# Ledger of designs, part 27: miniprotein binders against q9bqp7

Target 1, 240 residues: q9bqp7
Amino acid sequence: VPQNWFPIFNPERSDKPNASDPSVPLKIPLQRNVIPSVTRVLQQTMTKQQVFLLERWKQRMILELGEDGFKEYTSNVFLQGKRFHEALESILSPQETLKERDENLLKSGYIESVQHILKDVSGVRALESAVQHETLNYIGLLDCVAEYQGKLCVIDWKTSEKPKPFIQSTFDNPLQVVAYMGAMNHDTNYSFQVQCGLIVVAYKDGSPAHPHFMDAELCSQYWTKWLLRLEEYTEKKKNQ

## First folded at step 4 (miniprotein)

Design Eg13
Fold by ESMFold2-Fast, scan of step 4:
Structure Eg13 (fold): chain B 240 residues (1-240), chain A 103 residues (1-103)
Amino acid sequence: as target 1 above (240 residues)
Amino acid sequence: NEEEVRKLIEEAKKYIEEGDYEKAAELLIRAVKLARELGLPELLAEALKLLVKVFIKMGRYEEAALVAMELVDVAKKLGDKELEDLAEKLLYEIELERILEEG
């Protein structure tokens, strides 16, 4: 996989709204086959140090919570993340979806955490939607594509709890965002161009979410790193 | 009966080789249900193990996590420490994928 041959941005696309653009945000279902997902590539190319730290964290949690407590903890983390994403999809969707809303989801500390970010979000074009890079052959499921402070972004919503300090240190979240961006920019199911990213880290206690905005230059830098991870994944799979 | 469970598992394995994960999942769900009804914990464990892997391939991480948690419980009841460790590793990997993709 030659890095220089695969740009993140598609010169044949515009980031401006078009009359042919759907009025309802796109939600293309993820269809898996032998094509690797962004998350699979990232997980399979973690450094030995990252793997060691994750295993150490797991053992620490088991010692602190017990086997059943750790199982309950991981289940609750998943459920809270899922509910947070469901609440955000509901908030950002047209009012036609309000009948399916759960008012209790909107009272989450995580939702309070992101209120100041949501004030700057508009022009939603995709929600919980599948992307595929047709040439590089990888897939993913992105959270949201919308304008943040007037710029079209791939937005990734993250929940953070004090028991997950290793997630904050990995910095694979920027790689995930640019991987989705590059895929969407080259996916025939989409007609627009995304050049910016936004990672929003929401907190359970309702403290203000921390936005990590990624401009076009930063996205290009992380895209180069993503291509290296994808190449490493492909090489590793050939050796199996 | 027990023979039907084995047949469902073997047929599912063929669909996995062909990359037809949807049909594999359908057969494995039926195998899991039947193995539970007949009280066949070894075949239940085998079907659950394959179903976890199939759901992971399909990106159905929520369902994969639930099946993996059941696999841990079944492995503990069987006293199969190797399978229990594998199931816990799979569950951890599923949780990591959910954090990266859906969180």
Scores: ipSAE 0.000, ipTM 0.147, lowest interface PAE 11.8, mean pLDDT 80

Design Eg14
Fold by ESMFold2-Fast, scan of step 4:
Structure Eg14 (fold): chain B 240 residues (1-240), chain A 103 residues (1-103)
Amino acid sequence: as target 1 above (240 residues)
Amino acid sequence: NEEEVRKLIEEAKKYIEEGDYEKAAELLIRAVKLARELGLPELLAEALKLLVKVFIKMGRYEEAALVAMELVDVAKKLGDKELEDLALKLLYEILRERILEEG
């Protein structure tokens, strides 16, 4: 159990929409800050063995593709993910002019992959929006908050080269989702409660995306693991 | 008992042939634990090798990575260069997905 345990859900908040909720999805900009991001915490708390093996793999790929080839390969993967997120933001935004901005973004295999999921998504509350846990002092940029099959979720969109049909396939993604959820639930810029998560893994060839729904109980279990990673990060920074 | 480890591995192979990866994984996890406790590195290597492949088939990539890391260490202790290379290839493929997606 984490030394400084803190609840993921806020007892002062409701998961039901109210009249004071904005009709347009929130998009709070991410501020440059000394406060650590969710991604930084997770990257900085990898085991030494994992870091070593990751670096060895990187060197091997550089030997096979050349340094420029490796940079091009990783840049292309990053660009595909960025374009996928931009297309999803456009599709889920209620602004008609935004949806017409770039037609080519909407025709990727990744967008075809998520069509089954998108038909069950409604009531978008936030898109590409910054969250900060005011007590635990970490920040993040979440992809989407919307209802999936009637349940309000933090939704994280992922692209993958390999099939990920099980939540165990998604590495630290469940920790990332619950970290955003806990932050949003305790961030004064938001007034609602999120208790569920959804990780959607999309495929370039258009094969059906895999949704990984996380109910409140599962989110609470991953939240405890996230608190342990955050504690480890804090201890590492003290020892620098 | 060494014979119990062999039986668990043989039973797991039958479930793999049937495509029942969940039951195969359960038996292989038991085989790995028992082989560690009994100090049987050759049987441990065999069970770990099968367990990595089963976890990959199940999409349990984080667990597959942990098992593959142990397989690398066991292969090095056995002096089995071919198994070490196979384990490293499997591990790098799993880690590649983490780098490219999260990176």
Scores: ipSAE 0.014, ipTM 0.349, lowest interface PAE 7.3, mean pLDDT 82

Design Eg15
Fold by ESMFold2-Fast, scan of step 4:
Structure Eg15 (fold): chain B 240 residues (1-240), chain A 99 residues (1-99)
Amino acid sequence: as target 1 above (240 residues)
Amino acid sequence: SPEEVFERAVELIKKLGDPKERAEIARALAELAKETGNPELLRKAAEIVLELAKETGDPEVLRLLAMVLRDIAEISGDPELKDKAEEIEYKLAEILEEG
């Protein structure tokens, strides 16, 4: 059990819309500061297994592609992911806030991959929006908060070259989702409660994306693991 | 007594052919050793886990064995057992990378 346990859900909030909810999705900018981000906490507390797998993968890729080839491959993966997120933000934004769309951006295989998921997404409340947990002192930038099949979710969009049919194959993605959820539920910039998560893994060849839905119980389980990672990060920082 | 239950379970492990069933019994023995706080039983449980890890390449079995050994290492405070748990974790990571 984490020493500094804090609840993921806020009993003073509801998932129902209220009069203070804006008609346009929220997009609060992420401010640079000394407070650690979710991604930094996770990167600084990787397990020995994760570090070993990442290092081994890099060594194999460099051996196969060469140093320059590896850099080019990595840059392309990063760029494709960035463009996928930009396309999704464009698709999910109201028409009034986005006057022009990039047709080339919207025609990628990754976008075709998620079409069946997007049909079930509605009631978008936040896009590319900053969250801060004021009590636990961490920040993050979430992709999307919207209803998926009628349930309000923190939605995280991922691109992948290889199939990821199980949530366990998404590594720390469930921890990112619940960390954003817990922060949003306690962030004064937001008024609603999120209790569910969704990780969507899209494929470059247009193969159907895999949705990994996380109900409230599963979110609570991953939240406990996130709190342990946060405590490990805090302890390591004190010893530096 | 816990010692007699432990001895009987160890004999059962030797007779089972399924690596997963053997690993589950080793897990149960580790839990019993943890409950009794007996260092000798913790040591015996660790030895069983290490022997089973040498005999299998099954990722699910190795994952269970690694988790059990890490628990024993943390409770016993034995740095050798911690190192051996990390060795099993690296073996598991290598297998998962290839598959």
Scores: ipSAE 0.000, ipTM 0.135, lowest interface PAE 17.0, mean pLDDT 78

Design Eg16
Fold by ESMFold2-Fast, scan of step 4:
Structure Eg16 (fold): chain B 240 residues (1-240), chain A 98 residues (1-98)
Amino acid sequence: as target 1 above (240 residues)
Amino acid sequence: SPEEVFERAVELIKKLGDPKERAEIARALAELAKETGNPELLRKAAEIVLELAKETGDPEVLRLLAMVLRDIAEISGDPELDEKALEIYEKELAIEEG
């Protein structure tokens, strides 16, 4: 059990829309800060075994592709993910403009992959928006907050080259989702409560995306594990 | 012969019910394959490790299997095996976290 436990949900908040809620999805910019991001905490608290396995994979890829080839490969993965997120933000934005949509972004296999998930997404409240936990002292940038099949969720969009049909295949993604959720539920820039998560794994070949829904109970379980990772990060930094 | 010892050990794995015992025999087979440097035996050892990994949810057993697969990958130079070792490790972490 974490030494410094803090609740994921805020009892003073509701998941129901109210009259003071903005009609346009929130997009709070991520500010430069010395406080750690969710991604940094997770990366710096990987086990020695995971670090070794990732380094071994990296070395094998470098041997196969060369250093320049590996750099190009990882840059392409990053660029594809960025374009996928930009396309989703565009699709989910309620802004009615006559701006030409990037047909190349919309024609990607990744966008085709998520079509059946998007049909169940409505009531978008935040897109590419910064969250901060003032008490636990961490920050993050979440992809989306919207209703999925009638339930308000923190939604994380992932691209994958290999099938990820089980939530255990998504590694630290559940921790990332609940970390954003806990921060948003206690962030003064937001007025609502989120109790559910959704990880959507999209595929390059257009194969149907795999949705991994996380109910309130599952989110609470992963939240405890996130608190342990955050505690480990804090202890590690004290000893550097 | 190493091939004959390998064949007998594979048959033993099929008769054992304990996932941990099966994983230990797989580790011994990987060691044998590594000592011979025989690509065919290394490939067979990797296939056995991957099959056992699919059948177990025990984090300790999965950790052992991931380590064995990584060792095989280092000798064989196969990037697919490196990636499979990472997948087994991710499965172990997800179980411990779930």
Scores: ipSAE 0.000, ipTM 0.220, lowest interface PAE 13.8, mean pLDDT 79

Design Eg18
Fold by ESMFold2-Fast, scan of step 4:
Structure Eg18 (fold): chain B 240 residues (1-240), chain A 100 residues (1-100)
Amino acid sequence: as target 1 above (240 residues)
Amino acid sequence: SPDEIVKEIEKLAEEVRKLLKEGKYDEAIRIAEKAVELAKELGDPELIAKVELLLAEAYIAAGDPRAEEIILKAMKIADELGSPELIYLVLKVRIKLEEG
């Protein structure tokens, strides 16, 4: 076995719920420290092509909107995403505390977009919950762990203004999902095994969200790519 | 005998890594080539690919273009075997080639 390779799945765990499992979804708080987050690792290890394309997109948007307009646009996109996640947490929470209080969150086009996906989601095990890989030394904050069409998944909710019908269009999102999965499978705060992922891309105009289901084999393939990004990050950090 | 060959291959692989760290690229290539020959005698496709990838690393360090052919063949073997370890090693070596 290569020195940097580590399995994504934990042979000591099962995806079946136990009687001793909490009746409410887990929500482990994220502890900020020197251990890198999944998003930081991915941001610091972008390919030259990704950096070039991002910079070109940024310059084109600034030319069209101006500096202030660009900042307003990106802030609005961030705020819409945050509200979408808050609405989903409310909808998926068995306590339903947020559902009753915020009518506006539930009426967004993004929530309409995702309705057909939500009907297939059940057995919520974790919401907005921190994960840490003790051996590989990284942390993350995952959106949701629940059954999608009967399979336990790490679910990542995304908002988009443009259609993303292919998983390749979601760029590093598959890497985020498998990084969270591998961490959770080896995090002592959790007792179950997750072997599948789901990226849900919701649309502002309410058009049907695109689900990108990742089976165990696909997760294993992206896990290998995540390990390469993590190794690249670690090597770059040693040389600074 | 097969177990003895595997141990010898592992010993040669460690020697290659040591030589690469010391900048002794031509010696690393020679030792890696010997390890590849031993792996081929054993006939394990995954082991052959792993050892050939180590040879590819030595080629990259030496600026030898033969690394590209080895990487492509190893990727095909990794896909056929479905070995996550081998897929990881192929991608790692390919990144070194592209950055070199």
Scores: ipSAE 0.000, ipTM 0.116, lowest interface PAE 20.5, mean pLDDT 80

Design Eg19
Fold by ESMFold2-Fast, scan of step 4:
Structure Eg19 (fold): chain B 240 residues (1-240), chain A 83 residues (1-83)
Amino acid sequence: as target 1 above (240 residues)
Amino acid sequence: GDLEKEIEELVKRAEELAKRFEEAVKSGDRELAEKLALEFLMVVRELADLAEENPDNEELDKLVYEVILKAIEMYRLFEEKFG
C-alpha cells in the first residue's frame, strides 16, 4: 500500500471541536463481516522475525504435562482485564452512567494505577467504538478517543503485572493505535481528526501507570509499518 | 458461561506458565524454561482455536494476539540468557 495514496491524517478534517459534534461520546457497535479486524491483520501477519522465533519453539513442541491450575485464579486474571476496561468506560461516560457501581470499580489496583492519567483526560469523543477505514477496508474496536493534556488522542488501555518503561517493549501496540487512528480519520461515522496516540500501561499493584505518548510524527512512522502489515495480509488473502 | 470459563482457565494457565518460565530463566534452568515455553505455546494454540470458533469476539482476538506476543517475548528472553 503506497503511503501517498493512503495518508493517516484526513486533510478535510480538523482536530478542533465542531458545533456539529455530538455532546455525548460515540459508541458505534462493531458489526462483523468479511472485512478483517486490526487484531486479525496483526495476528496473521506477524513479522518474519516474530514468526521465526515462534516457529522454532513450535518445532520443538511436545505435549508436556503442566501443573494443575485452579479456575478461580484464571477467572481473576481474565475478569480483571475485562473489568478494568468496563470501569474506564464507566468513569469516562456521561455522569448518569457513572454513579452506579463507581465505588466498587475504583477499588481495583489497575484503576488506582491510572488515576493520575485520568486527571489529564477530558473531552471524550468516543468509547468502546467501532471504526472502519472506508478505503483500506479494515475494521477495529478502539477503547477511547479523548484529549490527553489538551491533545486529542486514540487511547489504548493495557494491563500489566510488570513496569513497561519503553514504548518498544509494548510490541505492536503502537501499530494497533495508529490503525484505529487512520480508520477513524477516514470513517464517515466520525467528523473529527485524531493525530496523536496514547498507550497507558496499568499495574495490578496500583503502582503509577506508564503513559506512552505518540505525537503526529511518531504516528506517521508507525502508520507506514501498519500499511506494510495490511499489504501482507491483503496479498495473502488475494492468493488464497 | 462455558466459553467464559474455558477462557478464564486458559488465561490462568498462561499466566502461571509465564511466571514460572521467568523464574526458570532467572535461575539458569534451561531445560525447565524450554518445557514451560512449550506448554505456554499449547495454551496459545487452544486460545487461538477458541477465537476461530468465535470470530465476532474481538476481545478474544486481542487476547490471542497478546499471548502470541508474550510467547515471542519469552523466546527472546530465552535466547538472551541461554543462546
Scores: ipSAE 0.000, ipTM 0.156, lowest interface PAE 15.8, mean pLDDT 74

Design Eg2
Fold by ESMFold2-Fast, scan of step 4:
Structure Eg2 (fold): chain B 240 residues (1-240), chain A 86 residues (1-86)
Amino acid sequence: as target 1 above (240 residues)
Amino acid sequence: SPLEELLKRIEELLKEVERLLKEAEELYKKGDPEKALELAERALLLAMEAADLAEETGNPELIDRAEELIYRALLLIIEIERALKK
């Protein structure tokens, strides 16, 4: 579908700070339905190369760890990621109410890795919040919307095990970010405009996280690619 | 044209992947597997980007070239990783 029919930015919304904006970040719960999620669309439209690489990685890991070891490894990676996101949500909450159980997570390598990024984050507008693009018919759960170095961004937190990055593709990460951005900009539950993205890759050993900033122009470029993936997903469903 | 710019970008990516793989192989031979792995991993990511762009062109020659480089990068990565785990 042509990008001019479905723009990423909403002309009815301001991209400037509004004094009347809520001080409490939004946390809209994700509702179960038949509408596809951003992650499902991306997963179902992986290129042949991405599928091949994922299978090769699985084969290598199973060979190295065994089937049970691989299952434990993937479960542990999922749990670590979940705990990292929970810790970040707690840290960024304007309520500033940290739980005692979160203290160990705050001392983790991943949290140490992102400390210098967090110092530049303020004005949190949404945390672990559901977005829906009603017109394009997809949903998502974004990590964070906040100002990074003065610019309102959709922020996506990623983990990587140094010295090796895990198989998570940075190619799809920009698509994920702009998909959330476009949905939020057209979701009636939100009133503000987001034009920038930030992908933060945190490292298990505490090495400084790498921020990948996406300005409005770059976001528009990736939005076009996301629309193509969404179209491909819709065609696959139509042909099933 | 947009197509000519896309084709130029793909060629630049393929050329960069070739350079990175050659450098990674030399570093591995010289006994620097950690740096070799970093370059091979970067070569893989760029090769995958080239493959995605090549798919957009529908040009089978470009797709084949990108897929060959993905395969070469993967084999090198597996080899280096095996050496590092010994």
Scores: ipSAE 0.000, ipTM 0.177, lowest interface PAE 12.2, mean pLDDT 78

Design Eg3
Fold by ESMFold2-Fast, scan of step 4:
Structure Eg3 (fold): chain B 240 residues (1-240), chain A 86 residues (1-86)
Amino acid sequence: as target 1 above (240 residues)
Amino acid sequence: SPLEELLKRIEELLKEVERLLKEAEELYKKGDPEKALELAERALLLAMEAADLAEETGNPELIDRALELIYRAERLIIEIERALKK
């Protein structure tokens, strides 16, 4: 159990829409400061197993592609992921003008992969929006908050070259989602409550994306694990 | 020694995972996908434990063996779940 436990959900909030809700999705800009981001906390508190598996993957890729090939590969993966997120923001936003590059990506295998998920997404409340947990002192930039099959979710879009059919195969992704959820639920820039998460893993070849839905109970379980990672991060920084 | 005990436990876990995957495959072929799924899920969890312990040894061959079994378990679970949805 974490020593400094704090609830993920805010009893003063509701997920039900009201007349004062903005018609345009929120996009709060991320302010750079000394407060750690969700991704930084997770990167600095990886388990020995996670670190070792990452290093072994890196070594195998370098052996296969060479140093230059590996750098080109990782650069391309990063760029494709970035463009995928930009395309999704454009699709889900009331934006009317698209750049030629964005137009081309809208017809990619990744976008084809996610089409069946997008059909079930509506009521977009936030896109590429900053969240801050004022009490626990961490920040993040979430991809999307929208209704998936009628339930308000923090949605995280992922690209993958290998199938990820189980939530366990996505490692820290569930922790990232609940960290954003807990921050948003206690962030004064937002007025609604999110109780569900969704991790969508899209594939380059257009194979159907794998949706990993997280109900309130599962989110609460991962929230406890996130609090332990945050506690570990804080203690490690005290020892520097 | 602690290392010998660790290596023995890893080998025992890997053998158990192989056994569970074989049983799950046979149950699935016999038309019992619910029981097959249970065994395949158990195999996945044990394979993940084996990977964690293998990391402590620093032995890439043991880690690779555990990762291969994780992959096999995941693929079997996908197939069984797809059949159950039909």
Scores: ipSAE 0.000, ipTM 0.161, lowest interface PAE 14.8, mean pLDDT 79

Design Eg4
Fold by ESMFold2-Fast, scan of step 4:
Structure Eg4 (fold): chain B 240 residues (1-240), chain A 80 residues (1-80)
Amino acid sequence: as target 1 above (240 residues)
Amino acid sequence: SDIEEAKRLLKEIEERVKKAIEEGDFETAEKLLEEAELLLMKLEDLARKTGDPRVEDLLEEARYILELLEILLREAKRRS
């Protein structure tokens, strides 16, 4: 149980669109701040097991690929992820607001992988947009807020070499999603309520992406775990 | 125990895949990786049913090893 509990959902907000909502998805820029990011909190509060497994994975990769090969591999993975996110932002933006699209970004196996998920995505409200929890004092950059199969979701896009997610992105994905959700629900830059999450794991070979839907109850359960991680981060920072 | 048996199978698969890759036997390597994926699915099911941290630990270890082996196979094929 967290010592300083705070609700994930905001009773003053609705998930229904209103006439004042912009037709263009929101894109609030992330500002450099002393306030910790979601990813920083999660990284600094990894369990001993998570740290051990990550270090073992790194050492095994270096042993098999060499130090230069490992650096090249990890660089390529991050570059592919960046390109995938850029392509998704382009695809999901209204055509009237888009500049020329990069055709190379649209032809990747990852984009092929996610096509069946994209058919069920509509009503995009935010893309690559910063969130801040004004009471709990953390920030984040979320990928997307849109309706998935009629339900407003915080959507997180992940890339994976089939069948496994990249190890550094595998842990804490549900915590990341609910942290963004709670921040957005209490951020004055946003006027709507999000109660559901969606983690989409896309595959390099174009195999069908795996959607992991999180309903309101599941989000509430992970929110409690996120509050504990945030509390742990705050305590560790005080002792440094 | 079932967990110790799964650990042994995972290690055997890893060693056999690496040997097949070194020998240029990509067909055998691919077949062994398919067997490893089946083991991964069984571990996922077991983890969901039991909630045993030891099974969850082994599942994550298996995912790491499978990803490493798939990368090695891809790199070996590219060089051939």
Scores: ipSAE 0.000, ipTM 0.330, lowest interface PAE 12.0, mean pLDDT 79

Design Eg5
Fold by ESMFold2-Fast, scan of step 4:
Structure Eg5 (fold): chain B 240 residues (1-240), chain A 80 residues (1-80)
Amino acid sequence: as target 1 above (240 residues)
Amino acid sequence: SDIEEAKRLLKEIEERVKKAIEEGDFETAEKLLEEAELLLMKLEDLARKTGDPRVEDLLEEARYILLRLEILLREAKRRS
């Protein structure tokens, strides 16, 4: 149980989509700040099991590719993920131009993979937008907030390359989503409330993406775990 | 030749769909998107038969454009 519990949902905000929402998605820039990001908190509070599995994966990859090959591989995986997120932002933005789509030709399989999910996405309210939890003092950059099958969700886009998956974001994906959700629900830059999450895992080979929907109850369960990770981070930083 | 013709058709469809959406002519936009789907299916068949990287690149560009236009139409209808 966390020592300092705080609710994920804001009782002062509506839990239903509002028709008066702006037609252009919000894109609040990430402020340069000393307070921790969601990804930093999660990276600094990995379990011993997570650390062990990550280290084993690194060792296996270095044995296969060499030191330089491993660095190139991880850089390419990062670049592919970044380009995929940029493509999704462009696809979902009403102001997209033809010039910005050139990068999408490099992501052929991912576009095919995610098509069926995107057909169920509408009412986009935020894209690549900064969130800050004003009380708990953490920040994040969320991918997307939109309605998925009629439910307002924090949507997180993930890429997976079979047979050599990068495991950095396998265990903590739900924690990342709820951390963004809780921050947005208490961030004065936003006026709506999000109660659901969606993690979409897209595949390079074009295989259908896997949507992992998180209802309000599941989000509440992961929120408690996120609060424990945040508390652990604060204690570790305080004792360094 | 076939590839250049497909590129021209894709650009024309994109421009016409955007114009129809801007004018609130959703019926015309829907018909043009159906045309785009047929073009996409033809490009998929051509890519499968030839293995030509240029066709595969155009196919992926067409997928992106079609998905983008479908979302634009959905949002425009939602506003109307």
Scores: ipSAE 0.000, ipTM 0.286, lowest interface PAE 17.1, mean pLDDT 79

Design Eg6
Fold by ESMFold2-Fast, scan of step 4:
Structure Eg6 (fold): chain B 240 residues (1-240), chain A 80 residues (1-80)
Amino acid sequence: as target 1 above (240 residues)
Amino acid sequence: SDIEEAKRLLKEIEERVKKAIEEGDFETAEKLLEEAELLLMKLEDLARKTGDPRVEDLLLEARWILERLEILLREAKRRS
């Protein structure tokens, strides 16, 4: 895949938000398809260093917790992340009525951690919404598209536990964000252009979340790396 | 602080190790390994001077990373 021939930003779309853009956040359902997801592409094309660090972390955890303890720990990390995303979708959706379960999650350390970030988030355009890059043939499910400090961003919410954070998804977070951005910018289900990204790392103990803002230049740099990963995936699939 | 300097040295080592693995060019990887080894020596000196267990833990992490890179490079060269 020629990096410069597949731009992240769509020249046919305005950089300015349109007044006619829907006031209700979009939630396009993810459809099962033979087309690869962003997550699958990234998992199948991990660098040697990423594989090395992941295997090291796994072995350390198994040594400490045992095989069953490791499985329980991993399941709990996944469940906490899922609940955090459910709570955020509920908070950011003007149409959702909070359930008793969601109300309990709103008092969690992770939600406390992101409060100062949420104060700067407005103009939500999409929540838990599917994206597809029609030309490059990949799909994804993004967390959120909203204005952060006045700039329209693809926002990715992450959870982290101190002192033993799960390492698997950390290295590819910027690639995941720009892959979603590029797909949305070329997906006919959407009419707006996104040029910025935001990765928010929330902490279980309620410590203030860390926002990692990605401007247009940084997004373009990571887009090039994403295109290389996508090309690697495509070639690997052909050679299977 | 000494712990912040130790963390900086470890990150510098990790960046060079990452680049060495990603480049696929043996000459560049060898050069990056040598640069990382010089950074490791600075971290070793810092651990010796401070006696701080936290700095020692970071030193052990750095040594392990570099040892694994050295093994991977040796393996890659053998297969070429």
Scores: ipSAE 0.000, ipTM 0.105, lowest interface PAE 18.9, mean pLDDT 77

